# Ledger of designs, part 117: VH-VL binders against q9h9l3

Target 1, 176 residues: q9h9l3
Amino acid sequence: PRKMVAIDCEMVGTGPKGHVSSLARCSIVNYNGDVLYDEYILPPCHIVDYRTRWSGIRKQHMVNATPFKIARGQILKILTGKIVVGHAIHNDFKALQYFHPKSLTRDTSHIPPLNRKADCPENATMSLKHLTKKLLNRDIQVGKSGHSSVEDAQATMELYKLVEVEWEEHLARNPP
Short names: E, the ipSAE of ESMFold2; O, the ipSAE of OpenDDE; V2, 0.75 times the mean of E and O plus 0.25 times the DockQ between their complexes.

## First folded at step 7 (VH-VL)

Design v4 (framework fv_fezakinumab; at its last look DockQ between E and O 0.07; V2 from the best seeds 0.00; counts 0 for: pae E 8.5 > 2, placed apart)
Fold by OpenDDE, look of step 8:
Structure v4 (fold): chain C 176 residues (1-176), chain A 123 residues (1-123), chain B 111 residues (1-111)
Amino acid sequence: as target 1 above (176 residues)
Amino acid sequence: QVQLVQSGAEVKKPGASVKVSCKASGYTFTSYYMHWVRQAPGQGLEWVGWINPYSGDTFYAQKFRGRVTMTRDTSISTAYMELSRLRSDDTAVYYCARSGTYYYDSGYRFDPWGRGTLVTVSS
Amino acid sequence: QAVLTQPPSVSGAPGQRVTISCTGSSSDIGAGYDVHWYQQLPGTAPKLLIYDNSNRPSGVPDRFSGSKSGTSASLAITGLQAEDEADYYCQSYDSSLEGWVFGGGTQLTVL
């Protein structure tokens, strides 16, 4: 069986009036929640909006941030060959300018059994915060200091583990 | 069906202004950015700027700053582009084109496009 | 004048494979900004052909494909058909110019 990792990314605003999303932090954890990667990332262009309220990113975090191209190489090396778990993970991959094979991707925002377990509509898109509260009885993304990508990645992995057996069997019968 | 219907062709003198309209239908007008792109005869595409129909915020290419004004009327889902102090090299087909925002999955691809409005500037 | 560089023309016979290159710089494609491709048939408005480097909108045949690597992108057309004769434009964002940019366009002729 392939190893699993969970990923979460934070983005800042670049380009015209900060409307372009650029990767500014990436966190990757293993199956046990151990941090494999957690770096602030420097976009290749000027940051217009740090989006601190949500991203948790501040100007000081960019002083020694890893350049995007370097970070991307590091991250891709970790993800290659693994099952990658994330929440609304298409946003993370887009920010990375990388798309993992669909057969090796697990998006906790689109797992009906997970929603069912949380007493949510199976076809609804629920937030990571909501699912974490309902199924793990844990509060994440609290306060006004912004998200913690490590915390979010860990929560995502734990959520997936709740439905791993069922979902993996489903995917085996119904490959994406 | 998503559609962008643009106003008719314009003929203007140098120094004049032109205002082109783009009426949107088939989608939520304020949920997408509206871009303007022009194409001179036999030439390539050139981005002019964009407007956020929700907020009214605009951003223009450096080349057109000071001469272009983009507005919108949300009540009729219509975007406008006004170009002033026209000169002969402003002669082009002007397109409106929809794109998403970083809030939506559609991203910054341009889809769909209006059919274009020919603006001719001649003495 | 165009920030992104395309060959002015390419040609192929029906059934052949053709490729259109789009070369940018470190401030656009090389900076990690997505590339989109548009098809413009004679006398018509551009139409989205490929988005986010390699995705096809609904209605676009799978014989059209896109890729991106480094500072360049490429559009490939297999099984070339007469109806593919058109101008093709790549598009991205340039951080140095603070604006969306297009390639100069490539005229595809089907022989």
Scores: ipSAE 0.080, ipTM 0.686, lowest interface PAE 3.1, mean pLDDT 92
Fold by ESMFold2, look of step 8:
Structure v4 (fold): chain C 176 residues (1-176), chain A 123 residues (1-123), chain B 111 residues (1-111)
Amino acid sequence: as target 1 above (176 residues)
Amino acid sequence: QVQLVQSGAEVKKPGASVKVSCKASGYTFTSYYMHWVRQAPGQGLEWVGWINPYSGDTFYAQKFRGRVTMTRDTSISTAYMELSRLRSDDTAVYYCARSGTYYYDSGYRFDPWGRGTLVTVSS
Amino acid sequence: QAVLTQPPSVSGAPGQRVTISCTGSSSDIGAGYDVHWYQQLPGTAPKLLIYDNSNRPSGVPDRFSGSKSGTSASLAITGLQAEDEADYYCQSYDSSLEGWVFGGGTQLTVL
C-alpha cells in the first residue's frame, strides 16, 4: 500500500523586482499529522523580498538555513513513491523544481467532493483558509506574522481525509 | 495547427559548433517546455535537455552538460540548440519537441515533434 | 544504453496480435510516472501513439492499446496491418536522473 504525506511551502521573492518565487521553507507531515520535515531553506539567488507578511520568513531565518540543493535532495527523498497531498500544489512543485507523478498527487484546491462538503460549487477553486474554516471549524493563517507551513500542511491532510475514501475510489475508476 | 519548423541540414567539421532552430506556431510559445532529442543513424532516441521559454531556464542531460546551450527568442517564438566541440559521433537528426510545464496539462509527453535537422560531422 | 528496456525487434503476420514490452526502474515507471508510446515510420519524425499509459490521440485506431504495471509497460497491437511496420519507442520520466527517458526502440516487422 502507498504511503501518504502532505506538503506545504513558503516562498520569498528573488529575481528582478522580487517577482520570482523561491523556496524558503518546506514542511511535510505524515497521515497522522506528525512532522517529517520542517526546514528553512536558503535560495540560491539573493532574496529581494522576504514577503514576510505572507511567508513568515525573516532575515534571521536564513542565517542557518539549509542550502536549496541540499534541502531539495532531502525533500525529494521523502516524496518519491508516495501520494503527496497539497493545496494548489503545482506552486510547491514549481518552487522545488520537481515533477511528481500526477497519479500520486492530490490537490485539495481541486477536489469536487471537498467543495461540495464546504457548500461551494464543485468546480470552484477554494482557498485553504476558507476550506479549513468551513470543514474543520479552525482558523489558520491568523494574524499578520505570516503563514505556518506546518499548520497549513496539517490542515491540508485533515481536509483530504474528509474525502479520501470517495476520492481514491473515483481516481481508481478515472485515472488522471 | 500546432507546428514546429526546424532549420535545414548542416554539415560540420570536427571541433566546430552547430546551432539548430525550432520555430513554434499555433500555441502560446511561453506556456510549454521545448525539448531537444537526437537520433544517430540507425539508433534510438536520446534526450538532450529542455528550455522553459518563459524564464529562459534550462536543464541538460548529464552527457551534454558543458557542450550544449539552449536559448530562445520569444519575439519570434523560436528555440535554439547549440552544440559545440562537435565529434563524429554527434552525427544525428536533432528534433525539437514540446512538453507541458504544469502537472495537469499535457504532462511529460512529447507532442508535437519537429521534422528534425540532420547534422553531419565529418572531415 | 537506453534507460527503459524494450526488445530490439518483434514480428507478426497480418491479422495477428503483437506486444512490445517496456521495462524501467523504481525511479521512473516504478515511481508511478506515466508511459507514452511513439510510432516512427521510416524516414519520419516520431509521432505520439499512446499517452498516459493507455489513452489514444484522435486518429489512432483502437487496435493499439497500452498498459502499465509495476516497473513495466506494454504496447499491444491487434489486427496487425502492413502499415504498422515501424519503430516503436516508450518514454517516461525518471526522478533520479531528473530527465525524460526513452526505451531503446522496437522494430516491428509485418511478415
Scores: ipSAE 0.014, ipTM 0.641, lowest interface PAE 8.5, mean pLDDT 89
Fold by ESMFold2-Fast, scan of step 7:
Structure v4 (fold): chain C 176 residues (1-176), chain A 123 residues (1-123), chain B 111 residues (1-111)
Amino acid sequence: as target 1 above (176 residues)
Amino acid sequence: QVQLVQSGAEVKKPGASVKVSCKASGYTFTSYYMHWVRQAPGQGLEWVGWINPYSGDTFYAQKFRGRVTMTRDTSISTAYMELSRLRSDDTAVYYCARSGTYYYDSGYRFDPWGRGTLVTVSS
Amino acid sequence: QAVLTQPPSVSGAPGQRVTISCTGSSSDIGAGYDVHWYQQLPGTAPKLLIYDNSNRPSGVPDRFSGSKSGTSASLAITGLQAEDEADYYCQSYDSSLEGWVFGGGTQLTVL
């Protein structure tokens, strides 16, 4: 069996008017929800907008943050060869400038059985907060102080585990 | 109609630099990666690197690091590849090609391709 | 040198079947990355022929098919026609190089 991890990243705004999303925190958990990686990451570009209400990132977190190039290397060592679970994971991979194999990627925003269990349309893209509340009876991303990428990664892994057997069998029969 | 239109052929002397352009049309320029691939006469395809037009981020194959620079101008949907300190063995057709950033936005495949720009390096 | 291995040439008569192999390693095809195939007619840019191992773009005849197993992939052409005479390249992504890799190309000759 191939090992499985879940990832969630926080991004800040860089570039003109802070419109570009740059990696500022990454959390990775194992199958049981134990933290394998959780670091604040310093973008190579000037931060224009911390997006604190959503990211939870503040200037203080950047003081001893791991430079992007170093953090990326550490993260990719953990992800390589594993099944990687995430929610809208394309955003995390783009921020990492990373190309993970499609066959080893599990995006909980695009798993029809998971939406069915939540009484949502199979082809809709539902938020992590909504799916977690409906299926795990748990509120995440609470308040105005920003999200916890550790909490989000843990919730994402737990959501995937609800459909893992069904979805892995589907993928074995119908490779994307 | 999705199109990539490249600049015309260049003839350069060893030690010079060349800058090739690739103008995109028919799609959202910033939603796809732009790649550069070269092909020396009678040889196969060799990947040079990519640029993310949205962020300006680049990644180059190890062989070209220190000599290649990729840039873009989002106002005219144009990507550029500049290769410096040219050698005779840099003589090749240089192609731009589009890829998605993830599997549900045209995946990792290259489509479309530009027609190519012949760069000849000779003394 | 090419990272993916293809035979340098294959040949067949009209109406026959030919198969072109593409062999990678544990860091590319073996790591789970999909294989894409490109057709290059003389004097032209490569054109996408097969993507994600076995899918055909609009306009590509069903005579062209692809498959993948382990560290290798194959392109099959049935009902071979004179117009199929071209160079064929496989492509994947390599995690150790962090980049796209191509096969060395296979020249198909229609006898």
Scores: ipSAE 0.751, ipTM 0.893, lowest interface PAE 1.1, mean pLDDT 92
ESMFold2 (binder alone), look of step 8: mean pLDDT 92; pTM 0.941

Design v40 (framework fv_fezakinumab)
Fold by ESMFold2-Fast, scan of step 7:
Structure v40 (fold): chain C 176 residues (1-176), chain A 123 residues (1-123), chain B 111 residues (1-111)
Amino acid sequence: as target 1 above (176 residues)
Amino acid sequence: QVQLVQSGAEVKKPGASVKVSCKASGYTFTSYYMHWVRQAPGQGLEWVGWINPYSGDTFYAQKFRGRVTMTRDTSISTAYMELSRLRSDDTAVYYCARSGTWYYDSGSRFDPWGRGTLVTVSS
Amino acid sequence: QAVLTQPPSVSGAPGQRVTISCTGSSSDIGAGYDVHWYQQLPGTAPKLLIYDNSNRPSGVPDRFSGSKSGTSASLAITGLQAEDEADYYCQSYDSSLEGWVFGGGTQLTVL
């Protein structure tokens, strides 16, 4: 079987008015939810807005953070050749400046059977928090100190596993 | 109507630099990557690199690192490619071309293309 | 040298079928990256002909079709017409190079 991983990234605001989203943390877990990678990442540009409420990133996390170029190389080495699962994963790939093959990408925000199981419209984009609560009866992204990218990556993998057999069969019949 | 309009032909001496422009219209300039591709006379297509007009982030093919710089000006929806330390084998038509920023946003295909800018490097 | 391999030339008579191959490696086509095809008429910029392996942009006739299998892709042109005489390029993304890669191009001659 082809190996599968789940990814979740945290971004901070850089550039004019903090409008650019730059990678500041990345977590990758394997099929069983074990952590393969979890590092704070130092953007090459000045951080204007830590977006701490959502990212969980604070100035202290940047002190020993892995520089972007090095972190990117490590991350891409893990992702290459694997099926990569994420939620709204295009944001993560954009922050990584990385093009993962569409045929090996699984976005839990765009899987109609997953929404169907959650009693949500198939064409709606549901948040990771909502799908995890509805389908796994688990609360994630709680509190006000920011999200845990490890927790989000683990939840994303578990959500995908709920529809994996059905969705892989669908993709085999209807290649992306 | 989506359109990419490139600057005119350039003639340069070896060792000089050239800066080619590509003005976009008919779409949101910052929503798509801009690529540069060159083609030497009678030869094939060679990818040079891309710029994300939104962030200013760039990525260059290994062959051109240290010699190419890509920039953009969002106020006039224009992308630039500057190639320095020119050699005679840099003589080529340089094209700009648009792609999506990810597979769901028009994917990795190049569409449209500018009409090209001929850069001639000769002594 | 080009990263993707295409035959330098192919030829056919009007009404015939020709096929242009594009061979990659495990880091590009074999890694699952989509293949796109471009047509370049003499003196013009390349034009998107086929995208995401087998899809046609509006305005491209169904005589043009694409396919992908393993580390290779193929462009088929049926019912050849004189106006099909052009250079054809395949393109994909290569994960090892972290960039877009092109085939060397195939010059189609309509006899």
Scores: ipSAE 0.480, ipTM 0.825, lowest interface PAE 2.6, mean pLDDT 91

Design v41 (framework fv_fezakinumab)
Fold by ESMFold2-Fast, scan of step 7:
Structure v41 (fold): chain C 176 residues (1-176), chain A 123 residues (1-123), chain B 111 residues (1-111)
Amino acid sequence: as target 1 above (176 residues)
Amino acid sequence: QVQLVQSGAEVKKPGASVKVSCKASGYTFTSYYMHWVRQAPGQGLEWVGWINPYSGDTFYAQKFRGRVTMTRDTSISTAYMELSRLRSDDTAVYYCARSGTYWYDSGSRFDPWGRGTLVTVSS
Amino acid sequence: QAVLTQPPSVSGAPGQRVTISCTGSSSDIGAGYDVHWYQQLPGTAPKLLIYDNSNRPSGVPDRFSGSKSGTSASLAITGLQAEDEADYYCQSYDSSLEGWVFGGGTQLTVL
């Protein structure tokens, strides 16, 4: 059996008008929710928009942040060969400039049985906050001071565990 | 109608640089990666690298790092590949090809392809 | 040398079945990355034939099929026709190289 981890990243705006999403924090937890990695990350480009309301990133977090190239190497060592769980995980992989195999990727925003359990349309992309409240009776991303990527990664793993048995069986019968 | 239109054939001397263009139409240029793939006469396909037209970010195959530069101009939906310090073994047809940015974005497959640009490096 | 291994040639008569293999390693096909297949007719650009191991784009006949197992993939062509005479390339992603990789190509001759 392959080990499983969950990831959540926070991005800041770089490039023209802050439209490019650049990695500024990454949290990785194991199956039990224990933190394996949690670092602020310094983008190689000038930060135009901290997006603090959502990211929780402020200029102070960049002072001793790990440079992108070093952080990326550390993160990829943790992810390689593992089943990686995330929510809208393509955004995290894009920010990491990383292509994880589809067969080892679990995206809680694209698991029809999970939406079904939450009384949501099977093909809709539901927010992590909504699914966590509906299925785990837990409020995450509370307030307007930014999200905790550790909290989000932990919630994502717990959501996946609700459908793990049935979804792994589905994937074995219908490989991606 | 989704299509990629490439610039015409080039003949260069060893040591020169060549810049090939690929003009996209029929889709949102910034929503897909643009790849460059080459094929030497009678040989197979070799991936050169990709550019993200939205951000301008690039990634090159190790063999071409230091000699290749990929750029784009979003105002005219055109991607460019410049190869410097040309050698005779750089003689090839150079293709541009579109892919999704990740598995949910039309996947990693290359579709469509440009018709190719023949670059001949000879003395 | 190409990263993915294909036989350099295969041949068959009209109506027959041919199979083209594509062998990778633990860092590409064996790591779970999808395999795509391209058909290249003489003097033309490659055209997507099969994507994500076994799916056909619109306009590709069902006599073309793909499969994947372990570190290898296969392209099968049934009911072989003269117009199938072409070069066929497999493609995947390699995590060690962090890039797309192609097979060396297989020339199909219809006798």
Scores: ipSAE 0.532, ipTM 0.844, lowest interface PAE 2.2, mean pLDDT 91

Design v42 (framework fv_fezakinumab)
Fold by ESMFold2-Fast, scan of step 7:
Structure v42 (fold): chain C 176 residues (1-176), chain A 123 residues (1-123), chain B 111 residues (1-111)
Amino acid sequence: as target 1 above (176 residues)
Amino acid sequence: QVQLVQSGAEVKKPGASVKVSCKASGYTFTSYYMHWVRQAPGQGLEWVGWINPYSGDTFYAQKFRGRVTMTRDTSISTAYMELSRLRSDDTAVYYCARSGTYFYDSGSRFDPWGRGTLVTVSS
Amino acid sequence: QAVLTQPPSVSGAPGQRVTISCTGSSSDIGAGYDVHWYQQLPGTAPKLLIYDNSNRPSGVPDRFSGSKSGTSASLAITGLQAEDEADYYCQSYDSSLEGWVFGGGTQLTVL
């Protein structure tokens, strides 16, 4: 069996008008929801927009943040060779400038059986907040001060575990 | 229709620099990575690196680090590859090619490709 | 040397089946990265032939098929035609190099 982790990242706006999404926090949890990694990360470019409403990132979090190059190396050591679970995980991989194998990637925003259990259309892209409320009876991303990437990673792993047996069997019969 | 149009052939002396362009049309330029791949006469394909036109981020193959620079101009949907300190063994056709930004949604394949730019390095 | 290993040449008669192998390592194909195949006709740019191991783009006939197992991939061409004469390249991603890697290419000759 191959080890499994879940990841969630927070991004801030860099570049012209803050339109570029740059990594500013990353949380990784193991199968049981224990935190393996949780660090604030300093982008190599000037932060134009902290996007605090969603990211929870403020200027003070950058003071002792791990530089991007070092953080990326640490994160990739954890992800390499493992099944990685995320929600809309392509955004996290883009921010990391990282290419994880598709066969080892699980995106809870694109798992038809998960949507079916939530009484949602199978091919719709549902938010992590909605799926977590419907299937785990748990409220995440509450308030206006930003999201917790630890909370999001933990919820993502728990959501995947609801369909793990069914989905792994599907992937074995229908390799991606 | 999606198309990549490359600049014309170049002849350079050893020690010079060359800058090849690749103009994209028919899609959102900033939504895909742009790759550069070269092919020496009668030889195979060799990946040089990629640029993310959205952020300007780049990544280069180890062999080319210190000699290659990739840039883009979003106002004209054009990517550039500059190779410096040219040697005769840099003689090759240089291709640009498009990929997605991550692997999950089948983004890792190269499609389309430009027609190629022949760069000849000779004294 | 190319990172992925292909035979330098393969040949067959019209109507025949040929298979082109592509052998990698634990850091690329063996790590689970998808394999793509490109066809390069003389004097032209490479063209995507097979992507994500076994999928065909629109316009590619089903005579072309791909497969992947362990650290290796294979391109099969059935019902060989003269127009199939070309160079064929496999491609994957290598996690140790953090970059795309190609096979050395296979020249297909239709006799």
Scores: ipSAE 0.516, ipTM 0.832, lowest interface PAE 2.1, mean pLDDT 91

Design v43 (framework fv_fezakinumab)
Fold by ESMFold2-Fast, scan of step 7:
Structure v43 (fold): chain C 176 residues (1-176), chain A 123 residues (1-123), chain B 111 residues (1-111)
Amino acid sequence: as target 1 above (176 residues)
Amino acid sequence: QVQLVQSGAEVKKPGASVKVSCKASGYTFTSYYMHWVRQAPGQGLEWVGWINPYSGDTFYAQKFRGRVTMTRDTSISTAYMELSRLRSDDTAVYYCARSGTYYFDSGSRFDPWGRGTLVTVSS
Amino acid sequence: QAVLTQPPSVSGAPGQRVTISCTGSSSDIGAGYDVHWYQQLPGTAPKLLIYDNSNRPSGVPDRFSGSKSGTSASLAITGLQAEDEADYYCQSYDSSLEGWVFGGGTQLTVL
């Protein structure tokens, strides 16, 4: 079997009216939840909106942040060849400008058995916060000071582990 | 219907620059990547690069870095590819082609394609 | 030089079956990236024929099928017809190059 990691990214607003989402933090954890990567990342463009309520990013985090081009190279070295788990993971890959193989991607926002265990409609897109509360009895993304991408990546891995055996068997029979 | 309409044929001398256009219609221009692919006479397809019309971000194949520039004008749903310091071996049909922007869908396909713009580089 | 390897030509008689191979490496097809196939009739732009390894767009006959295994993909054409005479290209994504890559193309001649 291939090695597995979980990823979560935080984005800030750049471009006109801050409408473009640019990578500002990335956390990657291994199967056991140990941190492999966690860095603040400096976008190449002027930050218009820190989106601090959601991202937890403030101006002080940008002072010694890793430039986007360097951070991207480091992150891609970790992700390449591995099964990557995330929640609404297309947003993270979009911010990284990265194409990960569909067969090695696991999106906990689109796993019907996971929703089933949470007593949610199988094809609905449920938030990470909701699934984590229902299935792990844990509150994440608490308060209005922003999210922890480490906490989110760890929760995402734990959620995937609840359905890993049955979902991997399903994918073997029904390849994406 | 989704359609990509390209500018007409160009004849250039070595050392000149050429700028090819691709006008999109029938879909939301900023929701899809635009790719450029070239084909020299009697040869195969060669990917040049992409532009994200929403952000203006670009990525170019190693062979073309330093000579190619991709831009867009969202007000007229048009993408541009400019190739500088032209050589005779840049003679090719240059195609624009659309792909999806979902990064986890690694098999994002090119559909539709423009009809191509013939660029001839000769003295 | 093309990144993906295809035979330069293949031929068959009407009604026969032909197969066109597409061989990659560990950084593209071997890494799990999907393979797409394009048909290029003489004097025209390429047209999407097969996407995501084995899926057909609307309007493509079921005589065309695709498959992928390991570092290679294959396009099969059954019941060959004169109008199938064209160039066929495979395409994938390469993680080392961070870009889309094509096969060198295969010219199909219907005898």
Scores: ipSAE 0.480, ipTM 0.832, lowest interface PAE 2.8, mean pLDDT 90

Design v44 (framework fv_fezakinumab)
Fold by ESMFold2-Fast, scan of step 7:
Structure v44 (fold): chain C 176 residues (1-176), chain A 123 residues (1-123), chain B 111 residues (1-111)
Amino acid sequence: as target 1 above (176 residues)
Amino acid sequence: QVQLVQSGAEVKKPGASVKVSCKASGYTFTSYYMHWVRQAPGQGLEWVGWINPYSGDTFYAQKFRGRVTMTRDTSISTAYMELSRLRSDDTAVYYCARSGTYYWDSGSRFDPWGRGTLVTVSS
Amino acid sequence: QAVLTQPPSVSGAPGQRVTISCTGSSSDIGAGYDVHWYQQLPGTAPKLLIYDNSNRPSGVPDRFSGSKSGTSASLAITGLQAEDEADYYCQSYDSSLEGWVFGGGTQLTVL
């Protein structure tokens, strides 16, 4: 009886030439899509590149943002012991400096039945936007003002729910 | 092809510091975590900590916090572990070992390992 | 100190089967973290033998197998051979310590 949550993070560029990805926002939703956590997060290093086109992060969001160490503690309390769903979720875990158990991790970018339902090759890497449009008939990440991590987390949970029964049965019989 | 080459054996007096090196080759140094693990004579493996060569971030096991410092030099693909205020019970073989980063790279397993550096602390 | 519990020794005759247990807690193996196994021949560095509970690296014979259930894992060696004499260590990740943890090691003697 493990609970399930979905996560999506936004990263900004820090370090030389803005090449380091640092956590700047995290959204977590429950199974029904209700928001459990949604905070802007202040990186410990100077922000070189807000990457606003994708992240939606602007300098104004950093004014009252939660410091990284505090935000990380809050986020890990929510994730611990739960099945965590994400899309290309390794990027989120890297930004959090967090190792979640593989057996409790569900990555919608690596679930062959999802690609099959979308009429895509099972081994292809499909974007969250593409899968959501094909399978849920919903447009996400619209415009050029950046993505909503809440919207992305909600879409990710709904995508997983489409294959949940068959994928959980597969994992029970064929553990990765 | 992929290998980790460690510095030679060291003999130190109690209270001194030792700095062990681990030179990586055959892969992208900054794409993998580097771990340090020690083994005292006749004892088991004990994890000391890790460094992310890309960012320089480190994490140390509770037992070693305040005495260990891990660094790296990306220009020569070399990781370092410095242990200070040495005691006789720090006598051990110190290994470096590579792991992937996060779950997409099967991050929890250690492969390859360096051949080890014997550090002897005696008066 | 070892966080995961292994028997200190195990022995068998050539051709026999031995198993080595590895017992953790709710914060490591019980939390769902994978278990890896390492073989250490006398005077050498540890070598990866089994990863992600039951997978073999290239070059490891199928006589070696791993399994995991609840808070414990096991390494099985069938068709025991003299060259299998070594120390065997299990390893996992512990969420409370936020670090990698090893078993105390098991010395395998081939009689």
Scores: ipSAE 0.507, ipTM 0.819, lowest interface PAE 2.1, mean pLDDT 90

